# VH-VL binders against Probable ATP-dependent RNA helicase DDX59 (DDX59): the designs that were tried, part 16

Target 1, 164 residues: Probable ATP-dependent RNA helicase DDX59 (DDX59), of Homo sapiens (Human) (q5t1v6r416to579)
Amino acid sequence: NVRQIILWVEDPAKKKKLFEILNDKKLFKPPVLVFVDCKLGADLLSEAVQKITGLKSISIHSEKSQIERKNILKGLLEGDYEVVVSTGVLGRGLDLISVRLVVNFDMPSSMDEYVHQIGRVGRLGQNGTAITFINNNSKRLFWDIAKRVKPTGSILPPQLLNSP
Below, E stands for the ipSAE of ESMFold2; O stands for the ipSAE of OpenDDE; V2 stands for 0.75 times the mean of E and O plus 0.25 times the DockQ between their complexes.

## First folded at step 6 (VH-VL)

Design u02 (from z5a with light chain Y32R; framework fv_zilovertamab; at its last look DockQ between E and O 0.75; V2 from the best seeds 0.00; counts 0 for: pae E 3.7 > 2)
Fold by ESMFold2, look of step 7:
Structure u02 (fold): chain C 164 residues (1-164), chain A 121 residues (1-121), chain B 107 residues (1-107)
Amino acid sequence: as target 1 above (164 residues)
Amino acid sequence: QVQLQESGPGLVKPSQTLSLTCTVSGYTFTDYWIHWVRQAPGQGLEWMGIINPSGGYTSYAQKFKDRLTISKDTSKNQVVLTMTNMDPVDTATYYCARLDFDFSGEYFDYWGHGTLVTVSS
Amino acid sequence: DIVMTQTPLSLPVTPGEPASISCRASQSVSSRLAWYQQKPGQAPRLLIYDASNRATGIPPRFSGSGYGTDFTLTINNIESEDAAYYFCQQRSDYPLTFGEGTKVEIK
């Protein structure tokens, strides 16, 4: 079962919130997958994670060669990285990884992508947590988010519930 | 204070290799990525490429990929642009600029003053 | 590559009036867009980062809006010093492309 936590986080505050999550001994269970919406963002965020927290972090996206992507996924499976920042699912190798924590740093553009991304946690019968940052830029998905998350018993942000 | 300064030749001949240096001060060299942008006289801005000084990662615009190299010298706080096979269309002012990726509520973007490079026979 | 299209390319303005410049990306850049002002003989000056946030020291008459592919820079009370070129730049994906620029001139 996947515990789905939805946090209201404005774009300028997202990095600070991520660092808080990664330093929280109750939430942080490596390896951690962090999803972002752009390639430059993945590169910059993975570097920021390593500089600020000291955790072994790397990015993966389509600007990396096929060989590089394969080696990163192998390293994740072997424990060489504690945090991987990705622009999305990059194939079957990532789909097979069992993680304890997923963070959607950027809310995906569709609920299909959301479901796929949170599905990286709790695979192979393990329980895990998916944390998703939202703000008004995701307003089109608020109803769908509420519909999917509310039955799980998780408390939704009042800013999402009070949105017109 | 944070400063970036471009230096290099003002004139090169066609087919020659250009080398420009960006010297930075006022911050830890490896903390920020540096990109190069050029501007032909009377024209818009053209992004050329970027380097992460921490590990040396680079990315180049496709237009320049075959002839552009961006490198670093950490001991001198320098980033170096090297571009082969210069052509008169490469005449431009060349800027280095710091890419800001970590802020705490203040935001400044830092550019060098630019250096004009003329490519002419 | 992400193509950034600015309109208009030339914008005559009257002091005291508002002006708007549009920037359209060929694919989503979310909020990862910057606006620059450039006066003759100078490097670009950052006005707006992350689509809507004013850089330090930028007057409040400058504002930015937009998300995804469509962005706007607005200058509410044009002053004579605002005559310059204005450029958008996406900071989402490599290469970090610029728009063609908009020349703002006092009419």
Scores: ipSAE 0.427, ipTM 0.786, lowest interface PAE 3.3, mean pLDDT 86
Fold by OpenDDE, look of step 7:
Structure u02 (fold): chain C 164 residues (1-164), chain A 121 residues (1-121), chain B 107 residues (1-107)
Amino acid sequence: as target 1 above (164 residues)
Amino acid sequence: QVQLQESGPGLVKPSQTLSLTCTVSGYTFTDYWIHWVRQAPGQGLEWMGIINPSGGYTSYAQKFKDRLTISKDTSKNQVVLTMTNMDPVDTATYYCARLDFDFSGEYFDYWGHGTLVTVSS
Amino acid sequence: DIVMTQTPLSLPVTPGEPASISCRASQSVSSRLAWYQQKPGQAPRLLIYDASNRATGIPPRFSGSGYGTDFTLTINNIESEDAAYYFCQQRSDYPLTFGEGTKVEIK
């Protein structure tokens, strides 16, 4: 069972919003997965998370060796990392049962990717939350997001609903 | 104020190893990633590699993977570039740079002045 | 690697007129595109980041647009001081890559 939250967040405000989320005791349930759209972005954001929030954070993407990625995932499961910033490198079927919060920092490129990423949480009957940042850069997915999330009873941003 | 400064030999012989140092100041050294970028005379910019704040992770352009090493000396606030088997084609101005976002989400670039390295016998 | 292709490579411009430089990526880089200005003997200077955001201190006459594979740097009301090389750069993927550069000359 995944609670989906859609937030309208302009790009310059994304970091601050993420930090707010990570500092929210009701939302922050480590380990947290944060999804971004580029490798360097993952690297930079992970560092920012560490420096600003003090949380143990690491990035994962395909530029890192397979061994490194395996170790990171192991660390995630063992509680070594409180935040993992990831590109879409996490394969389908990966069982991250400990993850209770996913943040789509960057809007996924497709609804399939969206479903894949939010599917990292709420497994094995556990409750999870998926927070997705959205803005005008994701216009092409507005309809699909609304269609998927609205039936769940989640509140959608007015900007999303009023978009042509 | 944030400052980056490259230093090293201006002249290297072919087949020798180049060592350049990027000295950083004006901010916490362990907070930002450092890039190396070079530019051959009259040519464009070429990204070489990057090192993370802790120095434990690097990424290199494929072209340089076999002979480029980027490392950090935290005690000296320095990033070191080492490149083996230098060739005249490696003659270029070498830059270190901090390219990152601040907490407000604004992107900033800080470049060294660059140091010219000539590879010649 | 993502290849960045700039056009034109040389752009003579009359003062007061606008200049446009195109940058095309071999694959989508989303909005992860920056523009740099470089004058002789100087390091590059960031003009635009994330395709359309002006860096701090950059005059309003500089603007960027585009998404995915096609991007444009526009310099309105060209001034003599704008004579320089201009580079696009993608940060969507490692390795980071630059365009070939465009030389803007003032007539």
Scores: ipSAE 0.888, ipTM 0.949, lowest interface PAE 0.5, mean pLDDT 94
Fold by ESMFold2-Fast, scan of step 6:
Structure u02 (fold): chain C 164 residues (1-164), chain A 121 residues (1-121), chain B 107 residues (1-107)
Amino acid sequence: as target 1 above (164 residues)
Amino acid sequence: QVQLQESGPGLVKPSQTLSLTCTVSGYTFTDYWIHWVRQAPGQGLEWMGIINPSGGYTSYAQKFKDRLTISKDTSKNQVVLTMTNMDPVDTATYYCARLDFDFSGEYFDYWGHGTLVTVSS
Amino acid sequence: DIVMTQTPLSLPVTPGEPASISCRASQSVSSRLAWYQQKPGQAPRLLIYDASNRATGIPPRFSGSGYGTDFTLTINNIESEDAAYYFCQQRSDYPLTFGEGTKVEIK
């Protein structure tokens, strides 16, 4: 079962908000899976997480070789990483890792992708949380987000309801 | 006080190997990524590749992948571009630039002045 | 590779007029787009990053907009010192790619 939280976060504030979430003892349940829409952004964000918070982090995207992804999977199983930043492509074995916290740092381009990403939470009967950052750049999906999240009882940002 | 300075040969013969150095100062070398961009005379900008000087991770544009290597020397605060089998079409001004990824975003804030490399017999 | 296409490639403008340059990506780059200014004999200078954020020291007459595949750089009340080449760059995927460049000439 997954608790869906939608936060209004302007692009320049996203990193600070992510670090606040990672430093929140009630929300932080490693490994945390963070989704971004940019390969370079995944690499840079994972490095920033390690430097600023001290958490062990790694990036995963399609430019990582099969050998690199295999080594990351081995490291995850051994507890070497607390935060994984991904563009959505996890690769064989890594897509089987269950998490209790997903952060959609960037809102996905479609609701199908959104559902797929939050589906990483609450597997095998575990409870978990999915936090998604939105702003005006995602306005094309505001109606669909509201339709999906409103029935869960979660509070939606007023900007989502009133801003195009 | 942040500075990036490219250096290397101004002239290279066809089929020879190019070696350019980007020397940085005024900041902690391993805290910023460095990329290389070239510009042929009168033409636009062409991205070549990037390096994380902390971990040594590199990524290259496909067209350069088989002859380009970007490496680092942390003790000298230097990033080195090595490209084999130079051709006259590789004549260009070569720039290095640093990538900042602070709280406000990711961007290439400081660029070197560029170094012109002419490939001619 | 993501292809960046700029229009126009040449833009003559009169001082005091607004100028607009368009940049189109062959696939979505979200907001991961930067604009650079380059004067002859000089290195590129960052103007705008993440589509709409002005870099430090850049005058407010420069603004950026857009998301996904269509982006615009606007220079309001253009000054003679703004004669230069302007390039867009995406940083969404490797390899990073630039537009062809737009030459802004003051008349």
Scores: ipSAE 0.495, ipTM 0.800, lowest interface PAE 2.5, mean pLDDT 87
ESMFold2 (binder alone), look of step 7: mean pLDDT 88; pTM 0.878
ESMFold2, look of step 10: ipSAE 0.385; ipTM 0.750
ESMFold2 (binder alone), look of step 10: mean pLDDT 87; pTM 0.873
OpenDDE, look of step 10: ipSAE 0.875; ipTM 0.948

Design u03 (from z5a with heavy chain F103W; framework fv_zilovertamab)
Fold by ESMFold2-Fast, scan of step 6:
Structure u03 (fold): chain C 164 residues (1-164), chain A 121 residues (1-121), chain B 107 residues (1-107)
Amino acid sequence: as target 1 above (164 residues)
Amino acid sequence: QVQLQESGPGLVKPSQTLSLTCTVSGYTFTDYWIHWVRQAPGQGLEWMGIINPSGGYTSYAQKFKDRLTISKDTSKNQVVLTMTNMDPVDTATYYCARLDFDWSGEYFDYWGHGTLVTVSS
Amino acid sequence: DIVMTQTPLSLPVTPGEPASISCRASQSVSSYLAWYQQKPGQAPRLLIYDASNRATGIPPRFSGSGYGTDFTLTINNIESEDAAYYFCQQRSDYPLTFGEGTKVEIK
């Protein structure tokens, strides 16, 4: 059971919006998985989260060795991290971890990837939330997003609904 | 005042190893990432790699990965660039620069003056 | 690698006139683009970060705009001291890459 929230967030505003979410006591339930579309973005965002919010944050992506990724996974399960920033392709490696909050900082490149990423939420009967940021860069997926999310009763951004 | 200062040999022979040091002052060493950029005479800027001095995480451009290492010495507030098997085409001015993190963005705000490394026999 | 292409590569300008330099990325870099100024014998100096934010100490005559793949650096009321090379740089993904540089020459 995943509550899907779609937010219109321009790229320069995404970092501020993420920090607002992480500082929201009703939404923030660690560990939080944050998905981004690039490796440098994962590294820089995880550092910004730690420096600005004080939360224990780490990045996971393909440039990190398999040993480093295993150590991060172990630390996550032991409560060493409150926020994990991951690239989409490596999100499937996190299948063993069930979380209560996923933030798609960048809209995934396909609906299959979107479904797989939000699927990290609410395993074994737990309720959870998936928040996805969209803007004009995600235009090709607007119809598929609306089609999937509209039946849930969630409010969709006017910018999404007004696109043909 | 924030300062970054590159130092190292001005001349390196082909096949030898280069070691350059970036010494920083005027801020907390572990709060800022450091990258290395080089510039061949009369040419543009070429990114080499970056280090997080807090955790020691590094990332390198593909063309340098097999011979470049960036390391840190927290006790001396230094980042060290080590590159093996130097070639005359590696002749360049080498710069270090720091990456700042704030609410509005991430950016390379301060650069060292650069150090010229000439590779010749 | 993300390729950054600058136009023009050489730009002669008259003092007091505006100057514009274009930077195009081979794929979207969102707003993660910076502009640097480099004078002969000096290190690069940050002018603009995240496409439109002016760095500390940079005069208001410098401004940046753009998003995705197309970016512009504008220098209003150009001064003689602005003669320099100008480079764009993306920090969207590894490796970080720079444009070829634009030489601004004062007439």
Scores: ipSAE 0.462, ipTM 0.809, lowest interface PAE 2.7, mean pLDDT 87

Design u04 (from z5a with heavy chain F101W; framework fv_zilovertamab)
Fold by ESMFold2-Fast, scan of step 6:
Structure u04 (fold): chain C 164 residues (1-164), chain A 121 residues (1-121), chain B 107 residues (1-107)
Amino acid sequence: as target 1 above (164 residues)
Amino acid sequence: QVQLQESGPGLVKPSQTLSLTCTVSGYTFTDYWIHWVRQAPGQGLEWMGIINPSGGYTSYAQKFKDRLTISKDTSKNQVVLTMTNMDPVDTATYYCARLDWDFSGEYFDYWGHGTLVTVSS
Amino acid sequence: DIVMTQTPLSLPVTPGEPASISCRASQSVSSYLAWYQQKPGQAPRLLIYDASNRATGIPPRFSGSGYGTDFTLTINNIESEDAAYYFCQQRSDYPLTFGEGTKVEIK
C-alpha cells in the first residue's frame, strides 16, 4: 500500500521542500529514493543533500557507467546511502531495492512513469509514502493525476482540482 | 570577489597537446563545478565538458571523449583542460565557467574572460 | 544529443521596440534552460536561468518564458546597449548544448 501525497511546489521552492521532508522524523525512512528529470540536477542535488543535511547521498543515472552503478548498488545494499537521487531509469539491479519513501521532485512526463516510480515503495506488506511535487508545468497530466489519486482519499491541492 | 581566469599558449601546432588552466579565486574551490566551453571565430558556443572539483567526477561531450581530459589541482585552485592531437579546426576562444547552486536553481554565473588558442603552422 | 534551434538568427530592432527570440529543444528540457548575452570580444553573460528567473544585476526589461520544448526570451523597450548575440542553453541532459545564437542589431 502506497500513500500518495501530491504537493503544489513551484520550481524555486522544490529544494527547500525536499530538505523539509528529509528533516521530518515522521516522513524520513531511509533509504529515500528521489526522482528528478535532469541528470546534472541529480548529481548536484545529491551533493547538496549531503553537504546541507549530512545525510549519505548519491546519484544514479545513465551517464554513469555500468561499473559505477554496480558500485553504488553494492553500497546501497550495505547501508552506505540514506538518499538516492535518480532520473527514473534505475536499471535491473536496483529493481531489487524496496524503499519506504519516494519523492518525485519532478513530476514524470507520463502516468506510466509515475506508476513505475511510486511502485518502488510499499512492497510485500510494507506501508510506504510517495510524495510528488506538481505545478503548472504538469498541467497536461492534472486530469490523470486526479483520476488516479482522488479515489485513495488523499487530499489534492486546490490548484489541481480547480484547473480548467 | 569571484574571479575565473583562463591561461595557456596562444599558439599550438597541429598534432600537439593543448593545456589550459582555469584559476579561480574569491570562493571555496571545491564547492562549485566548472565547465569548459569553446567558441570558434564567428561561430556559436560549444560545450566541451564539466568537472566536480570535490569528487573529481567528469562528463564530456562525445566528440571530445577520445582526446579531452579535465582535471583539477586543488592546491593551486585550478581546473586543467588537456586536449591531445590539436587540429586547425580547434582554433577557438576557450572559456571556463562556474556552476552556482542555491534554492532558486542552478546556473553558470561567473565566466572567465576566455583565452584564444590558434592552431596553425 | 539535445539539439537547440534558435529563431530568428538575425533580428534588427529599433530602439524602444520589443524583441523576442525563440528557442526550441528537440526533446523536453523541462525548465532547465538558460539565456546568455554575448558582446563582441566578451565572455557570455547570464541573463535568465531555469527558463524565467532573471540573474542578479540583469535589467527587468529582460524576461524569459516557456517549458518543455518551446522557450522565448523577451527584451521589452530595447536599448542600444542590447545589441549583441543571444544564446539559449539546456542543462537537462549531458552533453549540455547551446542554440546557434541570434544576432540582435539596433537600427
Scores: ipSAE 0.444, ipTM 0.819, lowest interface PAE 3.2, mean pLDDT 88

Design u05 (framework fv_zilovertamab)
Fold by ESMFold2-Fast, scan of step 6:
Structure u05 (fold): chain C 164 residues (1-164), chain A 122 residues (1-122), chain B 107 residues (1-107)
Amino acid sequence: as target 1 above (164 residues)
Amino acid sequence: QVQLQESGPGLVKPSQTLSLTCTVSGYTFTDYWIHWVRQAPGQGLEWMGIINPSGGYTSYAQKFKDRLTISKDTSKNQVVLTMTNMDPVDTATYYCARDYFEDYGLWYFDLWGHGTLVTVSS
Amino acid sequence: DIVMTQTPLSLPVTPGEPASISCRASQSVRSYLAWYQQKPGQAPRLLIYDASNRATGIPPRFSGSGYGTDFTLTINNIESEDAAYYFCQQRSDYPLTFGEGTKVEIK
């Protein structure tokens, strides 16, 4: 069962909010998948997580070589990484990793991608949480987000409900 | 003083290899990523690539990836740009720049080197 | 690659006048847009980051605005020392890309 949480987070506040989530003992269950919308963002955010929180963090995106991706997969299976920051394309083998916490640091560009990303949470009946940050950048998806999330009983941010 | 300083040959012949060094001082070398950006005379800025001095991760613009290597020497606080098969069109001022990540959406090049002019001619 | 297009490429202005430079991205870069100033013989200097935030030490006459694909750098009450090239840069994805630059000339 996946608990969907939608948070209103302006771009400058996203990093701080992510660190708060990673420091929350009830939410943090490694490995955590964090989805961002660009390769540069994945690399920089992964670095920031490691430097600020001390958690073992790594980025995964299309510029990583096959050897690097295989080494990351091996490390994930051996517990070497606690946070994985990805652009959404994990590569063969890594797409098999099920997690208990997903953070959509950037709202995906489509609802299909949103569903795909939160679908990484929970396997074999395990509880899991998907937290998605939104702001005016995601405005075109507000109605689709509300339509999907309202039936789950989750509280939506007032900025989403009052959007023009 | 917090600074970046480029150094290397001012003249390179066509087909030769260029090696430029960016020396870092005044901050912890491994805390910031370093980019290389070039500027042909009278023209705009062109991003070449980046290195994470801590882990050694690199990324290059597609245009340069077959002949560009960015490496580091942590003991000297230096980032090295190596580019093979230089051509007259590679004549440019080469800059290194520090990547400051304050918050997501607030990252920027907050510190640049002075630049080093490399002329490629036969 | 994300292509950044600046207009105008040359902007003659008289001291005291406002100046505006436009930057357009070929796809949304959200707010991940920076502006740099470059004077002759010098390295670029950061002016604006995250589309609208002034860098430390930058005078309040400089301001940035925009989101997504359309951005503007505005210099109110331009001074003679503002004669320089101005470049926008998207920071949204690799490869990082710059606009072609705008030459602000004091005339």
Scores: ipSAE 0.012, ipTM 0.632, lowest interface PAE 8.3, mean pLDDT 85

